# VH-VL binders against 7-cyano-7-deazaguanine synthase (queC), part 9

Target 1, 227 residues: 7-cyano-7-deazaguanine synthase (queC), of Persephonella marina (c0qst3)
Amino acid sequence: MKQSSSIIILVSGGMDSAALLWLAKKEFDKVYAVSFDYGQKHRVELDFAKKLTEEAGVEEHFIAEVPHLKGIKGSALTDRSVEIPSEEYPEGPPVTTVPMRNLNFLSIAASFADIYEIENIGIGVHSVDSPYPDCRAEFVSAAEAAINASSVMVAKKKNRITVYTPFLGMTKTDVLRIGLELGVPYEKTYSCYRGTIPPCGECATCRQRIEAFRSVGLEDPWFKKER

## First folded at step 1 (VH-VL)

Design u07 (from u02, 16 letters changed; framework fv_ucenprubart)
Fold by ESMFold2-Fast, scan of step 1:
Structure u07 (fold): chain C 227 residues (1-227), chain A 123 residues (1-123), chain B 108 residues (1-108)
Amino acid sequence: as target 1 above (227 residues)
Amino acid sequence: QVQLVQSGAEVKKPGASVKVSCKASGYTFTSSYYMHWVRQAPGQGLEWMGLINPRGGSTSYAQKFQGRVTMTRDTSTSTVYMELSSLRSEDTAVYYCARVEDTAMVYGYFDYWGQGTLVTVSS
Amino acid sequence: EIVLTQSPDFQSVTPKEKVTITCQASQSIGDSLHWYQQKPDQSPKLLIKYASQSFSGVPSRFSGSGSGTDFTLTINSLEAEDAATYYCHQYSSWPPYTFGGGTKVEIK
């Protein structure tokens, strides 16, 4: 089922991007990875991204810095003066919102794609009811259009760049089922917004992860108890 | 060079409030740095009180001081302030400001400290 | 909150002897442990960052080791100027950030 093309995958070290990375290794001939350092509290995720890309055997793993997103005012994800909530289902825009994060990430990944002549950019966005505007199908379509309008590679070779989003409309449980079938090493993935080792088990991402594993009859490798 | 210069010693009565200042120089005050406050009672260890993000003015306080401490900053003078109210004799301590660089590659340690401000609470 | 337990509280040491200070965290903190030196009537100064990395200008006789919950600061050959109180400090992602109780090292 492998395509005769190349892809660059946005890899965070979390379980969704890990599933995407393993799917890309099955579907594409050449797989590259890019991870982002934007001053996030869970920078330990970058260590897991490195382990995952080494295990998958990518062509090259890029680390891109995003300094203007560091210390974003009011975001619990980047501002250490704001607590990461333990409530799993908050109302309204989450306090973990980083404005236009995925737009910044896709534009940077597109620069790598243009330089290295890579024809696909993979991002692990999912969930129809996302509270983040930059995780929706409408955003992905607009970003892809802007990337193609701006690409030197596209202008010269007339090949389009595709933003590959196979998990749009899926739940975390759906993505986990796919990853389990692909053999993703989930013990090497990390999702905790607090950045603790072991993961806190209380933030929204930890709770979603624990519930996803429970829904398929398994325990999260981080929280597995001895019999 | 980086300097953190604190205000002078204070003597206060129980129930009063004190406001200690810490003036930063030698770096961009609103860049990737938090300012923390740490106190030390005579002959005792170091105790973390809280932090302020000078970029936005947001704060986080240790639970022990919640409701009694307020941290603020003035970006025009590159100064942070720590105000502690309802003073008790147990609040007698040297109060330090200390800087933490908080970037993706560098974070979490106190690289520069102020000289300390002695606050004495006595009747 | 993460509690840091230092031992010993106090050491009186002959010059040129090896000094070992331990710091135990109540939970795993990876390598997010830092060591500070405080001389009488002075502010603390950073000595070792991220468990084992020497801060610039720190003499080579100082070294740190450990990860997770167990950490050690070693002074390989004590000099007179090393008489001070030493503190471990954790900065593991979220406040509150905490310090060990301190170890006072004095020259015999």
Scores: ipSAE 0.000, ipTM 0.476, lowest interface PAE 13.8, mean pLDDT 82

Design v01 (framework fv_vorsetuzumab)
Fold by ESMFold2-Fast, scan of step 1:
Structure v01 (fold): chain C 227 residues (1-227), chain A 121 residues (1-121), chain B 111 residues (1-111)
Amino acid sequence: as target 1 above (227 residues)
Amino acid sequence: QVQLVQSGAEVKKPGASVKVSCKASGYTFTSYAMNWVRQAPGQGLKWMGWINTNTGNPTYADAFKGRVTMTRDTSISTAYMELSRLRSDDTAVYYCARDYGDYESYYFDYWGQGTTVTVSS
Amino acid sequence: DIVMTQSPDSLAVSLGERATINCRASQSVSYSSKNYMHWYQQKPGQPPKLLIYWASTRESGVPDRFSGSGSGTDFTLTISSLQAEDVAVYYCQQYYSTPYTFGQGTKVEIK
């Protein structure tokens, strides 16, 4: 059942945020989207985010620039001198970690929520065992508390902002199953950290999505073998 | 097939330095971190630190900070652990161990055969 | 540092009998629904081998007689029916925070 409310979704162009976007269109009356330009190597993902939000029919799609995250040294996602790994990452925060990325993203999304009087902020965090501290339930709870303590809309309207995390505690396979049932056009999603077209098929995110599709008995649309 | 091959046994005097190598094969070297763990005779395992093989950035256990240096050479898929100012209690078998790190899996899945380092007068 | 304490230090078990090893962490090594605790097997003259990860998941190729359980601070490794090839020292390891620490080891021998 649809809620008589509004939500702003963090849309990366990847498969998890695409599933979230389609779920939000089913569950909420008004859906907004925000995507982030932080100098990431996979900037082509922003083009896919734009196409996905157009197809979903959002109220408005915002592109927020995050200049202080551009050119961050040491992260494979933003430092051009650091190669994107072709397999699984080492223990601890992966080399693709951007410091406080989701905290920056949630705070920016909260600014849009405050301006547009949007009651929910949706983020596609899913794995309970995520190596990223800013993808965990404890972080989401703390961020939501800080947002509500800081919000002009909440102070004026006395209504809370909820950080909507429907996939928290789910595996990437669980999220994919939900997206498939919702009709997400996965051929229009893009996850490659290397930023190539076609996707490289070798970086951690390419391998993760290939594995997710195989776990549900399908081939990733980008890597489907032709006979 | 994943294999980690370490350099041969070393005998050193107190105050010297030792550099142990760990050559990886059968996988993409830069996609996995390399840990170093030592085991003194008749004792348990003690973690020394790890190196991000892609960036070259190491993280050391406090007990070894200032004496240990971890490096790697991506052109030959080899990780190195150098321990300086050796003491008699540094006598141990030193292991490298691959870290199978992704968002769902973090554990030391493959280990080198070990390098015996003996520190004696 | 998180201290990992195993009990017993050694045990002798007859072939075909159950062996139980306990591991206690000085603080919780669980976060959300995940247990950052692994078990390794080390046979004489060999390097350690991963046996169980995330407290209860068997590594590929590990026989089903090996099982792990527990959460928070208290963990158990069970060998339901000891075989000759299981004679080894078993180590628990926390992977919750650096420095990663191991238990002192439990030596399993045949009676």
Scores: ipSAE 0.000, ipTM 0.411, lowest interface PAE 17.9, mean pLDDT 81

Design v02 (framework fv_vorsetuzumab)
Fold by ESMFold2-Fast, scan of step 1:
Structure v02 (fold): chain C 227 residues (1-227), chain A 123 residues (1-123), chain B 111 residues (1-111)
Amino acid sequence: as target 1 above (227 residues)
Amino acid sequence: QVQLVQSGAEVKKPGASVKVSCKASGYTFTSYAMNWVRQAPGQGLKWMGWINTNTGNPTYAQGFKGRVTMTRDTSISTAYMELSRLRSDDTAVYYCARGPYYDSSGYSLFDYWGQGTTVTVSS
Amino acid sequence: DIVMTQSPDSLAVSLGERATINCRASQSVSYSSKNYLAWYQQKPGQPPKLLIYWASTRESGVPDRFSGSGSGTDFTLTISSLQAEDVAVYYCQQYYSYPLTFGQGTKVEIK
């Protein structure tokens, strides 16, 4: 990492990218955000992403459309004929997998970074045991290499672009602890794959979220029983 | 095809409780929240709260908190609203309404309503 | 709570004439170029029926004589050519913030 005070964060509206956004606001002088519209069923997450970036006070929030990912057959996140499962991730990649989603997202974010001369790209990947191949350390390393080999900014002998992954190797509980310490407004985050308001509480992301809050002795703001 | 069918009219004494049902058909029950809205005679609509039909978790409007209980039974696609410690000013028509739901193709709000259940509280 | 105020409380319009109903929110119900405002029609003895959402989007099956406009705090429902079946009470509703709140209603009747 060379001297750099600017970063562009991939913001989904969910818990992990919210924690990343708040951490970036603490660690970097200038924070930009990009969110992606890829036809996902949980599109309401984009509305929460916009509210989160507004609350955080980013330099600029970009919304990038990814039309070739819309209507991808076989993925429960984009194929409307496929139900969002209420069960744990099965052995192998889950039915919610969108092929090369994070690769597409990082390449688009890298274009913004190159154009705006931003030297860091932040992505909230966290688990080494991720069922998604494009959330692993091996992928992040390869993507960073490809971005730097392709960058006009780097080719002009300016600073290199770093893919900033501070949560890699952490559990969702670890990321939540960091976010709580930073003051993330989790009541303004949304993670449900089913796209319902209220969140369904039964899809993999809802269950992970509820368990993460329980593990730190708190109740998820969406699922408070009394208050 | 979507229908919400509510239970019949109720007459209750002050201090009693009433439990209204709303049976859903024609869609996946757990994919939509169920809201409860009441309307006193000659008055407007007042939102009481909603229930996540998948998880069973309710959210109540402040004015009803402590007297209202919302539940559901997924095996029969039915939502319930129980109001306790009834007062004369609880006399109203009580409606269930489906929604909301968001996805990339659009938005659903209170797109379907039950026919209403008249609750009369009299001494 | 967001208070929704409609005007007028009642409106008498001749068949074929335009009816205009206003709705004001006590605070903005807009976010990211979206207006979290819906309009409902309620006929005597019937439940409310969704007409308009996102301030200006007609629900499927709603006649094109119904239109919604406005943004932020000030919204309007227009019936361009009133028909006999349009006699009803109309309610605006915000869904920007909980608790969800409705206007007091506007009764539309034939002159």
Scores: ipSAE 0.006, ipTM 0.434, lowest interface PAE 15.9, mean pLDDT 80

Design v03 (framework fv_vorsetuzumab)
Fold by ESMFold2-Fast, scan of step 1:
Structure v03 (fold): chain C 227 residues (1-227), chain A 124 residues (1-124), chain B 111 residues (1-111)
Amino acid sequence: as target 1 above (227 residues)
Amino acid sequence: QVQLVQSGAEVKKPGASVKVSCKASGYTFTNYGMNWVRQAPGQGLKWMGWINTYTGNPTYAQGFKGRVTMTRDTSISTAYMELSRLRSDDTAVYYCAREWGSGSYYTPDAFDIWGQGTTVTVSS
Amino acid sequence: DIVMTQSPDSLAVSLGERATINCRASQSVLYSSNNYLAWYQQKPGQPPKLLIYWASTRESGVPDRFSGSGSGTDFTLTISSLQAEDVAVYYCQQYYSYPLTFGQGTKVEIK
């Protein structure tokens, strides 16, 4: 933005939120970050989120717990009895879906935005064909309206809160191109749903990031040989 | 020191099954995929399939589907290859070989460490 | 399936002379900036040993007389100065796509 403004970025430690974080550092005067602990199998992603936010030089990095999402049965991300699929996302909501996950995350981020008088909330949603209902433009618009209707900052005639989604409508490859130009340290990002070190290379997120790198003529840093 | 140690030679009758083991040491077993390659007497190398050692998911070459089963036991860092309904032309040396990166077909790599081989003889 | 074809089937070279082995893939094994092509050496009674990966990168501990070159579909393994211990069968292999496939092998002997 042209004006002096502040933003809080939802940072997962993955590629898309890393690109968003670096873009926010370029576009906003003050950048805050929030990461979520919801009992996900890939909790090691939080360690990468901490390293990324430290390297980016954010004003403050918040870690918020979401206890009611811990141990949710039926989701491969939280239920250890459900295997992480070794295939690309199928049409419709996949088994990795955590119900209302982004709604919970945005509402928590909005609380931080409201009390600290932060004007923007950034979320790295992309692709109009997302299989997750809470990653679509319709959801983002409704969430922004609800946030502003309930904001103490807005009621005090300060500023409206904007949900910032610069990657909406972009492919993962498009987002990667932006991040490469911005100098994102992709070797410090982590996306594997299984939470292994090294990443498993066969879950949906591993497949997508490997293909994104190959589509721009590069090897994924996690799978690049040092031999 | 990185090594793969295979089970000993086997002599089987046609129609029997054979199960070959490959024990890994000197590295983190689940970080590398395990491949199986066979070599008939006087012939070249033929890939049979591989297993993702972390997930346990195998991928088999078309010619062996229905007869080969690849498994692993992470508690003892050991991979297994079982070949059923043995025929005389299954007589070969069977090798296990690791490749970097446990994962999907997007992560295949060269085989940097090989087992010593297991001779399987199928005779009537 | 990608078919790998080597030439010649056998090669006799004098000690200290250059040995050249060719490998052709039925389709390109180039993706991104890498050729998914490896070379192995196999001596009688021994398992294959990795010499070269990514078409031209020498595996650790492999003597510098071994070199790989080529891109796409046509590849070459060169031994610049043949030593007695280099007598072996050499195989190329693609790891571009499953099923993984090997060439038929080239036997290198001393004249």
Scores: ipSAE 0.000, ipTM 0.449, lowest interface PAE 14.5, mean pLDDT 82

Design v04 (from v02, 17 letters changed; framework fv_vorsetuzumab)
Fold by ESMFold2-Fast, scan of step 1:
Structure v04 (fold): chain C 227 residues (1-227), chain A 123 residues (1-123), chain B 111 residues (1-111)
Amino acid sequence: as target 1 above (227 residues)
Amino acid sequence: QVQLVQSGAEVKKPGASVKVSCKASGYTFTDYAMNWVRQAPGQGLKWMGWINTNTGNPTYAQGFKGRVTMTRDTSISTAYMELSRLRSDDTAVYYCARDLYSSGEYYYGMDVWGQGTTVTVSS
Amino acid sequence: DIVMTQSPDSLAVSLGERATINCRASQSVSTSGYNYLAWYQQKPGQPPKLLIYWASTRESGVPDRFSGSGSGTDFTLTISSLQAEDVAVYYCQQYYRTPLTFGQGTKVEIK
């Protein structure tokens, strides 16, 4: 633990942000969380984000509305006319792409960090070569630079804001192993793009999640067989 | 432009180990997983496993566990496959092959293949 | 393991004629809209070359005479008008589940 270190975590309710949240609780003195309502089809994920942040015991959980992203055409996550695919990273950019999503989210989180004088912003990006340009190391570095150039807190206190990305370059399985060691309650995480309860088990995120659990010798809590 | 170049042919005695290299060029090495596939003389293709080139974490097919080790060196964009306790039935051509899509997390078809390394095991 | 079985083991076809190769998986390699099935061509002394992925999508640079079809457990590779350079062994491969598995191969020869 660091005495004065503070972080605000972008919490979606999914597995990766849950692992990040638990890791942040171990590594930082004060942990805050922010979740985003952008009109996504899987809005039920926000209910799981609330459960996770309550379980983790964060200082404060913020819910930020992003209404200008609501109903974005062409993205399966926000456009009701576009079906959510049942596949992991198919050909080309995924139809689940929301333009500049992580940039919007990081800028909003940076506003909270600046106002509440929080030193770090945590985001659970993990793929080496993500089909989403705003999930890559180059993006994270540029966003961090822009945040620091814009921050009132940094100008006044000379303390930089760091974008904390401990899972960058890790597989979903690597992140799951870390989360299991940390005691993440995965039965309280939710990843289904379709927003069904129970999760559909056939969209890209459900399949990736099931495979990740299988790779560590476990069954996904959502899909355990009766005993 | 994208190429995988493997090390040269090897002749080994039973019980020895062999280490095959696969040097990548023309793309970002750490963006793609690397597969290893064996082909015995006159036979089909058998998957041995894959390695996440960014993290270094391998996944092995059950039949090769305990004898195969997959590693990589990101500084020279090279993947390695070492097979130990060689038997005569390990005589084969060994191929490295890049995953179809850029991501160490997922497995797909294999789009770019090395030229193959012939390993002969004989007394 | 998912067992991939091809038929026939060998096929002799005249130049310009249609060649059809079948591939059967021991369990479904498809899920809602996607077929985790690839086809490869291997010529003597050469590494395999990817022809088709997602059961029916041609790899860049692959001639349009090659086509793939099927879903679930049954898949087909068709060469609509066999050319001399198409003499090779063809393999199907599933990537639905590890371990990745290949069919035993189908040898295509000129009659």
Scores: ipSAE 0.000, ipTM 0.413, lowest interface PAE 18.1, mean pLDDT 81

Design v05 (from v02 with heavy chain N54D G99V P100K Y101D S104F S105L G106S Y107G S108Y L109P, light chain S30L S33D; framework fv_vorsetuzumab)
Fold by ESMFold2-Fast, scan of step 1:
Structure v05 (fold): chain C 227 residues (1-227), chain A 123 residues (1-123), chain B 111 residues (1-111)
Amino acid sequence: as target 1 above (227 residues)
Amino acid sequence: QVQLVQSGAEVKKPGASVKVSCKASGYTFTSYAMNWVRQAPGQGLKWMGWINTDTGNPTYAQGFKGRVTMTRDTSISTAYMELSRLRSDDTAVYYCARVKDYDFLSGYPFDYWGQGTTVTVSS
Amino acid sequence: DIVMTQSPDSLAVSLGERATINCRASQSVLYSDKNYLAWYQQKPGQPPKLLIYWASTRESGVPDRFSGSGSGTDFTLTISSLQAEDVAVYYCQQYYSYPLTFGQGTKVEIK
């Protein structure tokens, strides 16, 4: 018995945002979701995001278009001429980097938060995402400050918007462990950068999720073989 | 009654390999994960990794990756831990230990332990 | 890695007196109202034996004099009335995150 609290979750359809969505359903009274269409090759992930939000029972699921990111060339996630690598690059930012992706996503989520008077914005960033500058704690703190400086709701109601990042400093294995305890339907999550069904099993995100499942003694549901 | 019985003491030279066995009885072997923990003389406990006894899928602690191999044989309910390229600081008692609950294989403590296998590495 | 630190390293307690062992995790091991923390007893020449799991749940067959308490990062194992057979080294363990880690151990002796 406490005052109602609300959150909007950035849902990609992948494992981390699914764990975050299930955690938010436990911790907050009202849960909203937003997913982004930015012309990514793995657009099929949006279909999984819709299934996950339906199963979780969110208040509203928004799909926001990011058309300026659709026109960007040079990223393997959006540029069809750039092949998605089977391994992470050991030197420099990955070729899958979309410039300021999380900044764009948080600003759009903040617009929904301001309009619907939602007090929290959830994003599933964690330590494995550290090669991306916009997945780090310093970025999250700066974005939260900018959101609060810009919010009409905050200015009028004197209530802050909090960027909720419960998985910062965690490994993908730690996040998976949390999601398993929460009962996340991982067979309904999708992470493949290549956008294939079934997932390719060779891109960076496929390798990371396969390794995360192996680290808890399980097989990824997508690659599990029947006896 | 649940029992985990390990192979006997080993004396090895640096650079050799050792393979320790852990035979389970008194329960369904494939329903519980098996962990490996070592203890150097006068020191504390150090986790090495674990194996899903049903699938055979191992998970290794970072410090042992590349030198340790965990396997099992379901036909004789036995788990194995092989450590290669032995160093003098690998001298320790090696334990197998069962995870308490099979439904969440890596989220539970160790309820049964083998008696330990002493491995001595000396020139 | 989550670092587990026990205090004291050793203690001597008279028969029938209370023994208290502390365990501190470098990060919280609490999730969903569960503390992923266990306590083990190891006697000379024997393997460790599980005493307590989920920070405060006593394993079947473990005497009532053993109790666990604490949450998040700070945990305590209490032996309310020390018996001669309780002379052992006691270890805390987190099973929240890989790699699984143990405290350095606390040696309990009779005085």
Scores: ipSAE 0.000, ipTM 0.430, lowest interface PAE 17.0, mean pLDDT 81

Design v06 (from v02, 17 letters changed; framework fv_vorsetuzumab)
Fold by ESMFold2-Fast, scan of step 1:
Structure v06 (fold): chain C 227 residues (1-227), chain A 123 residues (1-123), chain B 111 residues (1-111)
Amino acid sequence: as target 1 above (227 residues)
Amino acid sequence: QVQLVQSGAEVKKPGASVKVSCKASGYTFTSYGMNWVRQAPGQGLKWMGWINTYTGEPTYAQGFKGRVTMTRDTSISTAYMELSRLRSDDTAVYYCARSGYDLTQYYYYMDVWGQGTTVTVSS
Amino acid sequence: DIVMTQSPDSLAVSLGERATINCRASQSVSYSSKNYLAWYQQKPGQPPKLLIYWASTRESGVPDRFSGSGSGTDFTLTISSLQAEDVAVYYCQQYHSTPYTFGQGTKVEIK
């Protein structure tokens, strides 16, 4: 059942947040979006986030700058001296880790939620096979508690803010199946860590999405012989 | 030191139920999922299912659905596997084994195993 | 369900010689550039012991003579120089999809 409420979605321009955006449009009456500029190498993903939110028809799309994350050293996503690897590491957080990225993003989204009196914050974490500590249910629960303890809206209205994580127990393949059913325009999604057009096809995110499409018997729109 | 200690051997009649316990120590119980694997005499290993120890949500192998129940008690860091309507072919050693996980289901290898609980089903 | 098939069912190798065990999955056990395959050693009267995970990563405390290789559907466990304490049954296991499944086991004995 569609919810009689509002949500703000963290939209990156990638596959998972695109599926979340389309699901939110089905499940909520008012959908807002926020995207983050943190100096990531794949900043072209922000252009795709804008196109996706326009296609979906959100109430408003916010772009929040996170300049302190731009200065983070050692992460392949933000440190220009660190090579983007062709494969994801099997143990521990990979070199693409940006410390407390999702915590920063949720706190910023929460400030928009509080100001605009939005009751839900959506994030496309799926946790299965995630090496990132800030993609886990424990983190989501703690963040939601902190948000509710801090919210002026919650204090005034006595209604809690919910961190909406519908994909938390799912694989990327499961999320892709949901997105395909919802009609997500995957040819308009972009997730290459190197930021190239066309996508490189070799970084962790390119390999993950190619494999996800293969697992459902399809070819990734970016790598099809015909578009 | 990380350890999984299982309850003692059981002898049951056909149609009865058995509940095996697995007590964890030396790590944060809710940071790892708990698997149950059985091995019939002279045979290989068969996965029965696992439980998310934080949420309490189980996942069962198809062949055991309807007869197996997996639970846990976080206050004593103990996981349980109950198998009902026992048959003679349920005679096996039952192992608990932890696997890496976050607070949802996590597909992972089993790095620490309990010593095993022998369950004999005979009339 | 993903079916795991090992070969051979049993293997007799002289001390100091190489032992090779193969494991084939009925479907790919790869996802996100990882191979969801583990190898376990089981000695009589003992629980299985993890040797290798992610197809090729050796568990802490496992001797260097044990190595894993392969990807997708075809995997190999190699013991480069068999020792007396290596007499055991070895199992491959996929953790790519539920239900998790094991190979039937390969018994390694001294010639």
Scores: ipSAE 0.000, ipTM 0.413, lowest interface PAE 18.7, mean pLDDT 81

